# Ledger of designs, part 22: VH-VL binders against p53630

Target 1, 237 residues: p53630
Amino acid sequence: MNSKSQQQEQQPIVFVTGTDTDVGKTFVSTLLVHKWKAAYWKPVQTGIESDQGDSETLKNFKIAASTWQPPIFTPTYALQKPLSPLQAMEYEPNVDIRLLDFVVPEEWSAENPLVVEGAGGVCVPITRKLEITTDLIKHLIETSGHPVYVVVVARSGLGTLNHTLLTWNHLCDNGLRSHLFGVILNGEPNEGNVQALKKFGVNIMAQVAQCTTAHDQDMELHELPSVESLMTQQDVE

## First folded at step 6 (VH-VL; framework fv_guselkumab)

Design m49
Fold by ESMFold2-Fast, scan of step 6:
Structure m49 (fold): chain C 237 residues (1-237), chain A 120 residues (1-120), chain B 111 residues (1-111)
Amino acid sequence: as target 1 above (237 residues)
Amino acid sequence: EVQLVQSGAEVKKPGESLKISCKGSGYSFTSYWIGWVRQMPGKGLEWMGIIYPGDDDTRYSPSFQGQVTISADKSISTAYLQWSSLKASDTAMYYCARLGKYDDWLFDYWGQGTLVTVSS
Amino acid sequence: QSVLTQPPSVSGAPGQRVTISCTGSSSNIGAGYDVHWYQQLPGTAPKLLIYENSNRPSGVPDRFSGSKSGTSASLAITGLQSEDEADYYCQSYDSSLSGSVFGGGTKLTVL
């Protein structure tokens, strides 16, 4: 017997964005992928001249307590310069990114969630028409045929209150409040910042720290919420 | 259907070499870890090690590190457990088992077992 | 030594409930790792009975259930039947060994 029966219910797409470029989106996406047994897709990758990119980082990540490996889908666009997609296209005039080019990979079976990782923050420009990450999120909501939710990754320490509130309020002001799962704080625990963000109405999903050992990674996975519990919370709110 | 088929029973003398096999079918062989589990006569289950056939990554139990070699040939969907020099204490039933795709260290499908008898 | 601790035997009469305990440590069950249970009928290979603490594979009767709390797990069998006579093994992951650990096994006798 297979250990699990296939479910025929529609699985969500979870879009992971951040308050800035270096907040640990790939690390958090990796933990969510392994926690939820999700597939992974980074629609647009920049900076490939200087490193392997986020999809390759995910492929090389192994968790000691997990023998499972995620399906990882090819980026729709891969650009050379470590800049926003719009700015990176200035160095590659043959490339013209359009929102309609971002179609959920056919290879995704939809038996498990799909984690989609954005490039930078919500206001990062994606196209020559100045469409931003928020517009890509709205595009996926309109065209994917799946429930779409958003996770915001933020630093736990200094500056997070301002950056997290700006990001959270931007998404709410753009009509996405009902699509927000919450914020994951990455870094050393900071209970003062957690309490302050909660006072402003921000949902803090989890706090995660950088891991040195495979055991640390397994413990962080255990603390993360299930996708089912997050969807249930959205139904109540 | 997922199936693991192991090689037949072996009768050996101490000092002899042996290589037993486990052939997977009905699934993507390179996408799942294969483990080996020993059961001595009348005793419980002991995991020996695992291999990921997609990249030949191996992990051994501390008790079996250096005692056995685990390998795989992905072209024929077969995993192997090998001894360079058998001991009488290696007399046991040896099971291969697939680790389930979504669960950590879950042995979801098991081979029928290979009985190895080592006696002088 | 990281072997999970099970009673060597349990017994019950037909229709009764029996429970089989599995006690671990802070490096395995106590660390939050899932517990799986296997049934080994006489002369056969082990078969998956319960996975991820409490889930049943297709074909396993509702009479079998699992639970986990703290450093321990339990397998419960209700409505005991003669065909349930078997050895039962718990299994988890141990972070200090970076590998799988099994319980010593429990022989169930139906009286």
Scores: ipSAE 0.000, ipTM 0.433, lowest interface PAE 15.8, mean pLDDT 86

Design m50
Fold by ESMFold2-Fast, scan of step 6:
Structure m50 (fold): chain C 237 residues (1-237), chain A 120 residues (1-120), chain B 111 residues (1-111)
Amino acid sequence: as target 1 above (237 residues)
Amino acid sequence: EVQLVQSGAEVKKPGESLKISCKGSGYSFTSYWIGWVRQMPGKGLEWMGIIYPGDDDTRYSPSFQGQVTISADKSISTAYLQWSSLKASDTAMYYCARLGKYDDWLFDYWGQGTLVTVSS
Amino acid sequence: QSVLTQPPSVSGAPGQRVTISCTGSSSNIGAGYDVHWYQQLPGTAPKLLIYYNSNRPSGVPDRFSGSKSGTSASLAITGLQSEDEADYYCQSYDSSLSGSVFGGGTKLTVL
């Protein structure tokens, strides 16, 4: 029995949520997938009548110097309307989303992390029983058989203190403190907001900016933490 | 552990079709690209193309685009290289190779090769 | 264009050192793309020897080493042994092809 080797080989599921809809969750998920050479899964996609969806956005992302492409798994549910999953189901009466329907894709080899991207923020309703994104995270913790961690994506600028603190405290109050890797701030650097969030006890794991070109995005990959360092931090803290 | 096993040698006439195979085992077949590399007798290695079996995304070398078809059947963990009409100039050893999960076109594991001979 | 140039042959005596060069262009090695090396023993498939310029897979002896500078890369083999007789290929990514490019190969003869 080689417990140390098994722990080093065991790859986590990392759930990416956000403080709001337009905080750059897909952009950050894409960077994490390429940084960690992870697989990607978007359990619920909405708004497919109006755009390609996040899985397709990630699939089309290419690093200039690399031919590597992530394993991208099909959403369990894909809904027409650009609304919360609960509201989108009002337009598709044959669809009844249940938490137990969300099973980690069998195709995931677990040789690398799995990045799971949520739909909207933590309180976004997913099921007709009013189960929210946080309940989906708990479901994956209970059923996946893998370590599950959470990354929160937030805008760096105006409104981030309130929205980030509400999201962070909600997750902590729901028993997920030990599962939180931290917050990634997306946008123009704002050191005042970073320092304020740190004083409130929020772990800021990275700051990234949306860039125009793929090579600019390659530079952001260097600034992101490794999954190994994040897991080591969680084991100690 | 990781193995790529290729189909046996083929002897064909010009104009005939051919499909050769490469079966992966010991890893998640749909999570890695598979490439095809040609080596003509006494010559060097030439990249032909790659496929990602998880979604059938393919990329071809410009010199092989339209000359061959690369495909995969993920239900049996097998990649394929196919010609609709063989030429004598297709006589070569054909290797399949897996691209490593962390690398730019790193061929980390290779099949044993399939010798294709095209003559009258 | 997108050609990696290697000497067609190199030779050395047992116990000696040889170096195999790999010269690229601005679309591959000169653009900063990494170089990998493969060893092909007579009658066998190529096998990964060096990856990401200088890293060795498990089972590859320390006498094999790689380096990269500017538009070129080099494979060094020290303490030559008869079992090192093989063809050696460098390989990189080429932006003009949007794909792989191999060197022409170098036949190593141990005298």
Scores: ipSAE 0.000, ipTM 0.413, lowest interface PAE 18.8, mean pLDDT 85

Design m51
Fold by ESMFold2-Fast, scan of step 6:
Structure m51 (fold): chain C 237 residues (1-237), chain A 120 residues (1-120), chain B 111 residues (1-111)
Amino acid sequence: as target 1 above (237 residues)
Amino acid sequence: EVQLVQSGAEVKKPGESLKISCKGSGYSFTSYWIGWVRQMPGKGLEWMGIIYPGDDDTRYSPSFQGQVTISADKSISTAYLQWSSLKASDTAMYYCARLGKYDDWLFDYWGQGTLVTVSS
Amino acid sequence: QSVLTQPPSVSGAPGQRVTISCTGSSSNIGAGYDVHWYQQLPGTAPKLLIYGNSKRPSGVPDRFSGSKSGTSASLAITGLQSEDEADYYCQSYDSSLSGSVFGGGTKLTVL
C-alpha cells in the first residue's frame, strides 16, 4: 500500500533569502516554483502602499513553456511602509508580529515543495524582540514537521563575494550548514566570482539572469537543479 | 462540474465579421487559461491561441497572429474568438478548451465545438 | 502541416494490442516537454486520454498507457475494443513556436 501522508512528509520547505535588497529574490523564487511545481508563501510582505507585493508579481509571471499556475498563499502580515518588518511596524502600532504567528498554510497539500520567500536578507529584523529572518528559518525548522532548506540569492557582479560570504557564514555560524542547498547568482555570468565562492566552500546551485520575455524565462528554468538532486546532495554531505 | 459551452453553428459569407463564444462554469474562470483549437473538415487539430482571463494575457500561434482576436469577459465567464473579415478558408470546427493548472499546456476540458461555414 | 509525426492509421482486431507513435524534434519532445494524448470519437469533441507522458485521468481504463523516450512518445492500447475506434492525437509544447503543437492524428480502426 502506498501512503499519501508518507509522500507529504518528505516534501521540503525551501526558504529563499537574499544577500541584499533587489538581488532578484522574487524572480528566483518564481523560477524555483515553476521548476519544482511548488507552492509559494511570502510570510511577511512590506511596502504595500507603493507596490503590489511579491505574491502578485508571482501570479503575473509568464513562462512560454508553462501554463501551470502555482498555489499562492496569503501573507501572514502585510505592512504599508517599504521598510523592514520591525521598522514598518513603527507606522502601524496596532500590529505586533510574533514568530509563533508564522504557521505553514493549512492549504498546502504537501504533494510538492513549498517555496517560502523572506523579506530581505538574513539579518532583517522581523519582531519587536529583534528576532531576524534567520530566527524565522529556525522557527520553521522546529515547528513545520517538514525538512526545511535554504537558498541564498545573490547578485553575480561586483560586491557579491563579500555579501555572499557574510550571508553564507552567518547561516553556517547559526547551525544551518546542513540546511543550505546553495547560492543562486542572478545577473550577467561571472565565472571568476563563481570560482572564488567555491574556494570558500560555498555551493553554487545555478546562475540565472532576470529577463522580460516568456521564452527567455523558460530557458532560465533549464539552469536550475531538481529538488530531488539537491536533497540527495544534502544526504551525502 | 467543469463545463465549457460554446455558441451555436454559424453560416457566413466572405468578408463578414464573426465573434463566437465559450462560457465556462463549475470552476474559477479567472484562474485557468482558455485555448482555441481549429479543426478543418477531415483534418487534424491546430492550436490558435490562449488567453488568461485573470489579466487578459494572450498568446497566439504564429499562423493565427493577426488573423483572429481572442478576448474574455470575466464578469460572465466567457471567452471569445473573433474575425474582422472571414475567408472561405476559415470554414472549420472551432473548439475551446481549458488548460489545466498543474500540467503544462494540458487541454483538460473541451467545449462541444462551434461549426463555422464560410461560403458565397 | 503537423509538427509531431503520427502514422495516419492503425488497425487491430478485438483483444489485440496496438501502439501509436508520436515523433517530435529537439524543440518539443526532444527538449523534455511532456506529451499529452487526446481521443476523438466520431462526431465528438476531443477528450483527454493521457497526460504528462503516462498519467491517466479518472475514468480512463488501465488498458490505455503512455510512454516517452528521447524525441518520441507512444500510446499503447491493450485488449482492443470496438468503442476504441477513434482518432488519437498527441500534443506537446514547441519552444520554437512558443506554443502548443499537435500530431497529425491517427485513425484507429477495429475490425
Scores: ipSAE 0.080, ipTM 0.614, lowest interface PAE 5.2, mean pLDDT 89

Design m52
Fold by ESMFold2-Fast, scan of step 6:
Structure m52 (fold): chain C 237 residues (1-237), chain A 120 residues (1-120), chain B 111 residues (1-111)
Amino acid sequence: as target 1 above (237 residues)
Amino acid sequence: EVQLVQSGAEVKKPGESLKISCKGSGYSFTSYWIGWVRQMPGKGLEWMGIIYPGDDDTRYSPSFQGQVTISADKSISTAYLQWSSLKASDTAMYYCARLGKYDDWLFDYWGQGTLVTVSS
Amino acid sequence: QSVLTQPPSVSGAPGQRVTISCTGSSSNIGAGYDVHWYQQLPGTAPKLLIYGNSNRPSGVPDRFSGSKSGTSASLAITGLQSEDEADYYCQSYDSSLSGVVFGGGTKLTVL
């Protein structure tokens, strides 16, 4: 009887990192949360002295197609300065971030995916031991008890080939190739860059534009892949 | 080293279905686009479409959209070109070719071709 | 039918120079996309002859050269030999079609 429950498909944790600014990652994370009816968690937030933070940005996001509100879990750490977590800790000497402090919130029911948003890019230092975002991703893979996948958010335009390839290759070289769902390109369409990235073996899972209206947001949701289709693709590999 | 091997010649009647193949070897099959190019007897090269086997992203020439299906099976490093209902006007040599690794949209290696003859 | 325009035929005597033109538009060659050239010998599959406007693959003699300017490209063949008799195709990428485009082909006859 209980063995039947053990055969039920577990919902994944999807870690969103990026090559771009916080605004681009948060926008894409918000679209994925609404597309998948996912919960949201930002493990470490910096810059709270001057910015509302990504969790608050997500709470204020409006989509014309839905009145649904996502579960949003409290950051494990919230730091004052708009710097990397390591540098922000210079200004708060009583704070000592350790990877073991990042435990998936118990409040997550796991009926839908959990979108986890990173602080900056894959090489952003998080701890005083110089552990980086990639190390946090590996920590969640080892400790969460759930499938963990990675989405890379990159800008669509100038500089994306180099930045995206550096990020993608870094993750692959760190043993995470089988955990990569793909890259989401954010910004004005640039088909030449899409084709070039695909030639290098990068999976482009979606292209989205920054939206100014609720109608634009609804259109972008239709372009995003379902989590089920992404999971099916990984099962084949 | 890099090689694309296509299936053998086909003789078909109008209305019949057909699926021809292109097997890649000597490289990472999922890291390169595979294209299909038609050459009608005595005519030039016409691009039909391309597929990226790593994610099955498929792009068709406007002239071939809805007329053929391009697919791939990455487990056996094979790309396919398929017709649901052949026409006499489909009589041609069909080439598969690999797109280059870099920003260039070039076909660096070509299959030997599959001759398809459609006649009553 | 063909998006890139080539002359249907060119001819020359052994030892002479011939040039094959390839004319595109603002959505392909004019947009900065590279031009590639293929040689198709009678009864064979096409082979890459020139890539990236002017580069030669391993095994292609220096007699073959490519150039690009504005919306057009050219293939030059110097010191013509009988074995150069073939069909030559230019190829680029077109942003408005989001795909590969070929020239109509040029038959080179060595007299």
Scores: ipSAE 0.000, ipTM 0.398, lowest interface PAE 20.4, mean pLDDT 84

Design m53
Fold by ESMFold2-Fast, scan of step 6:
Structure m53 (fold): chain C 237 residues (1-237), chain A 120 residues (1-120), chain B 111 residues (1-111)
Amino acid sequence: as target 1 above (237 residues)
Amino acid sequence: EVQLVQSGAEVKKPGESLKISCKGSGYSFTSYWIGWVRQMPGKGLEWMGIIYPGDDDTRYSPSFQGQVTISADKSISTAYLQWSSLKASDTAMYYCARLGKYDDWLFDYWGQGTLVTVSS
Amino acid sequence: QSVLTQPPSVSGAPGQRVTISCTGSSSNIGAGYDVHWYQQLPGTAPKLLIYGNSNRPSGVPDRFSGSKSGTSASLAITGLQSEDEADYYCQSYDSSLSGAVFGGGTKLTVL
């Protein structure tokens, strides 16, 4: 009996991607980290010349009832330009990103989930060989030794049906349907779009709205499902 | 080794200003909340407020909001508790304490305390 | 006035068991917030004794244990020793005050 190894095998890696660059992936990742008491890892960060980066955004997040802070692991790559990793590398010729460089941080104890945040959407190019975010997800599935699941963040409003269906169908067509937890819609509630997406077979996990007050952020945590309930849902589907 | 070292005892008169300090060492100062706790002579512990030195966010107990100012100087890893005008009722032991990252509102390491005596 | 209620004193003989109660309300312990315990030896600063209801930090003997049920928490000390003479404080978070709240403290005397 090895209860520590059993706990490590039970804890998932949850990859958070989005339908686009500005859909609120970092905000949603932050809520999931606090909801699940998870660790956080952003494998590749771009735009560091003009922004603090997503890891720093998580460090400054506040909720009213909590002084808890997540374990936050250093990005494997940090690139200057606010472009896709492939395009950002054009400005840094000594950097050559390879998928095999993305190894789950050894510092992760695996006693809690790990939330991994992607750069932009599923088709964002990461390497000079034109490997995309979906290829990074598959790499983590094959090499991490842990269950890996995917959360898609999308805007709740105009354009979400097209963008969400394109992202969802891309992931399904790439053999990842059994790894999908679902979609989180960020923005004003839109029940019409929720029902339409459900008719197309999309799993809607939650609706949240980006906010800045510690009180409002605490309220948003109640809208999110537990990791245990998501794992149970995958077992019966 | 995590340590919080507080400034020495103070004797003041009502109406005087005072600023006491708490210097952290052995950890990343900007990555942890630091709190202040009052203990009046022969009485229990009272939370006053906390500060996150990384961005200077502060939270105060309703009883101490407007009564004291909490600040930090991250360049020297030091947190401060300040009064603009002391009262005799401010006579107490003042502790600083670090809040742990992985348990909500946990005071995991404590300073030795600063005794403040306010008398006329 | 303290927000969490503790008995002002408890006593026991060496080798005996004592329990210190900590009673809260629906805005703190009753809302599910964790309870932490601190030991304050005479003339010293408080020191962390129990965190997250029942966990012991390194260096705290097994004879100290914590539990939580409903709106209350308890600290149990078995095999009492003279060095256990101290004040013990429980602490939680209170949503109505948006901050930490302490019990009034319990003075333990080892007879």
Scores: ipSAE 0.232, ipTM 0.693, lowest interface PAE 4.8, mean pLDDT 89

Design m54
Fold by ESMFold2-Fast, scan of step 6:
Structure m54 (fold): chain C 237 residues (1-237), chain A 120 residues (1-120), chain B 111 residues (1-111)
Amino acid sequence: as target 1 above (237 residues)
Amino acid sequence: EVQLVQSGAEVKKPGESLKISCKGSGYSFTSYWIGWVRQMPGKGLEWMGIIYPGDDDTRYSPSFQGQVTISADKSISTAYLQWSSLKASDTAMYYCARLGKYDDWLFDYWGQGTLVTVSS
Amino acid sequence: QSVLTQPPSVSGAPGQRVTISCTGSSSNIGAGYDVHWYQQLPGTAPKLLIYGNSNRPSGVPDRFSGSKSGTSASLAITGLQSEDEADYYCQSYDSSLSGYVFGGGTKLTVL
């Protein structure tokens, strides 16, 4: 028995969502990609008229402890306006996003985990039928043929209790508790907020902060759990 | 399938320049980091630096930064290690090694080594 | 060069068990970075033996195993054979040096 072959056969898809649009999802996705040596996919990118997009941001982000150059797959949809996918479609009459269009890139060999980054929060509308990010997560669970797990990114400071609890409870209420790895808090350490969230039953998997140097990000990498340990914890719980 | 083939042994005098090579085959050369490792006679392994041939991103060990130059030519799948002015203390076996795609903090395939002897 | 500490030599008789230690610090193994092991037969290049603390590449017998605890790691060889006579190196990453670090190497002698 080859343990590496077994691990490759069990590689998951990990969907990274957030409590809002600017909580640091791309920064956290970058850390996870380098920690797990994962591939990256952003299924829907909006705002391409005004910025480089999250795929390019992740590609250009340097971490001193990592030599990993992730496979980065092309977004299924790239929309001009910096709006939710539903609102951005109003400006592009030939685009009609459907959940069935989101097929895991066939270029992904499943030799590594796949980190999938969502657009905004769990209730962000993606389709004209008002299907939201949570519906996309469920679609990937049902159709990918791979284990699918969810990581929630939240700010560490003021407002996080309300925003994180709303997001966490929404996912649990939608039958996804067994798919939740946990919450990563991004920003200045706030132990009071960590303790409060834990008392509400939220699994805090890491605390990170974006620093000015690639070397400073090394500390954040070691704070993150391995994907194997997270999968083992889900099987036990 | 995967192979790293290094250039032959070199005998040089102090002050001379030198460029040694490492040719990759059997894999996508631009998709993996290539590292250089020094082993002085009778001593252990020392990491010198790495290069990603796809975009020439190069990282050096603090001990070797400014002492050597690492480069690559992706058109011929070859990485290089070079000295502008050799010292007798550069006498060593030099290995190139590929960093693994799934566990890139390790060296999964190694070249056969290039022995460099620097003496007067 | 000695960021990771290994005993310079170990010895054993055929069929016995030997263990090679690799001791680091809070900036490398203690920081959670994985430990990898390489085997260097006399006159040859190093070859990957154990990766990610305890995993074996295809073709490496189950007589070789790795473990990690705290700031240290160990390579265990059971059922020792004459062809196991080689130098063994541990390797990790060190955040304070921003680079890859090797142990000093352990020469295994099969008696």
Scores: ipSAE 0.000, ipTM 0.450, lowest interface PAE 15.3, mean pLDDT 86

Design m55
Fold by ESMFold2-Fast, scan of step 6:
Structure m55 (fold): chain C 237 residues (1-237), chain A 120 residues (1-120), chain B 111 residues (1-111)
Amino acid sequence: as target 1 above (237 residues)
Amino acid sequence: EVQLVQSGAEVKKPGESLKISCKGSGYSFTSYWIGWVRQMPGKGLEWMGIIYPGDDDTRYSPSFQGQVTISADKSISTAYLQWSSLKASDTAMYYCARLGKYDDWLFDYWGQGTLVTVSS
Amino acid sequence: QSVLTQPPSVSGAPGQRVTISCTGSSSNIGAGYDVHWYQQLPGTAPKLLIYGNSNRPSGVPDRFSGSKSGTSASLAITGLQSEDEADYYCQSYDSSLTGSVFGGGTKLTVL
C-alpha cells in the first residue's frame, strides 16, 4: 500500500537562515553542501547589481578536502538592489514575488539533501503581502513533500545572545521547534556565549571559523555533523 | 560523453624541456579540477598535482612542487604538464584525470596516458 | 612514497572470493575521509571501480564491493573471473599533505 510517499520524505530539505545579514550564511551553506554532498538552491537573490550573488560565490568557493562540485539550481527571483526582497521590488515594479512561485527545483533528484539558503533573517519580508522568511519555510514544509529542517547561522561574538534568542524563540513560537536542527556559530570561538545559549535551550550544532588555510578548511568540515545523525536526533527527541 | 585525450609518447634526453597535454571534452572544462598522476615502470600511482581551469588555481604534491609546472588553457579545454629540464628518473607513464562529480578527490575519468622516456 | 598500505599480491581460483586491504593513518582514512578504488587492466589506464567507500559507478558489477572501518578499507571481489586479473589501487585524501594519496597497489592473479 503506497509507501512511495514515505520514501519521498526520506531525503531532507535543510533551510539555512541567519540572525541577520552578513552572519556568514553562504559560507556555512557551502560547508554543509560539501559535508552532506547536497544540492544548493537560493530561491530569491537580491543585490545582483553590487555582487555576483550567493549561487556564484558557492560555485567558486574552494575547500582543500573537497574537490566535488555541487548541483546548484537557478534562483526563482534575482533582484538588482541589495535590500530585502520587498524593498528591492520597489525598484523593479514588474516583479511580483508570490510564495507559490517557490517550487523545489524539478532537477533535484532527491538522492542527496537540498540546502536552501534564505535572504537575511527570519523576519525579512519576501512578498508585497508582507510574508516573511518564516512563511517561506512553512510553505516549503507544506508543499515540498519532503522533510524540511532549519539551521540558524549566527555570529559567535558580541550581540549573539540577543539576536540568536530572538530568532530561535520566533521559530519556536511559529510551531517550528520540531524542524530545528540547531544553530551554527560563525566566528572567533566564544565558549561563554555557547554555554549561555545552551542554558536557554538552544541547540548548538557546530562552531565554525573563517578558513584561512587548507588545514582550517578540513577542520571546519570535520566539526559539522552528518545529516543522518541530525535526523536521528530529531526522531529520538 | 566525457573524454580526456592525451598527447603522444615522447622520447627525450636529460636536460631537455617537455610539455605534454590533456584535452577534455563532453563536459564543462572550467568547472572540474584536473589532476596529473605518475606511474614509473612497474610501480604504483603517484599524485603530482591538480589545477582548476576556471581560475588556474593549482595544488602540488610536496614531492613534485618545483619539479614540474601544471597549467591550463580554457579556450581549448586543455591542461598541461611541463618540465624545464628532464632527468632519467622522469621516465614514466603520465596520466591526467578529472576530479569528478560524485565525491571529493575522486578521479572519475582518466586519459589514456602519455609515455615519457628519458635516456641518454 | 606510498602512504596507504596494500598487500602487493593476492590470488584466487575462478568463482572464489578475494579481499584486498588498504590501511591508512589518522591523517587520511582514520580522519574519516572516503576511500576510492581503481582497477588497472594490463596495458591500460586506471578505471574507477568503487567510490565513496562502497558505491559502484554504472557498469561495475555487484561482485565488487567496498567497505571502510577505522583506519582501514577493503575491496571484496566475489565470483572471481579471469578478466578480473588486474592491479587494484585504493586512494584517499590526506590532510597533512593537503592532497591525494594512493595505496601501493595489489596485483590480483586468477589461478
Scores: ipSAE 0.487, ipTM 0.782, lowest interface PAE 2.1, mean pLDDT 90

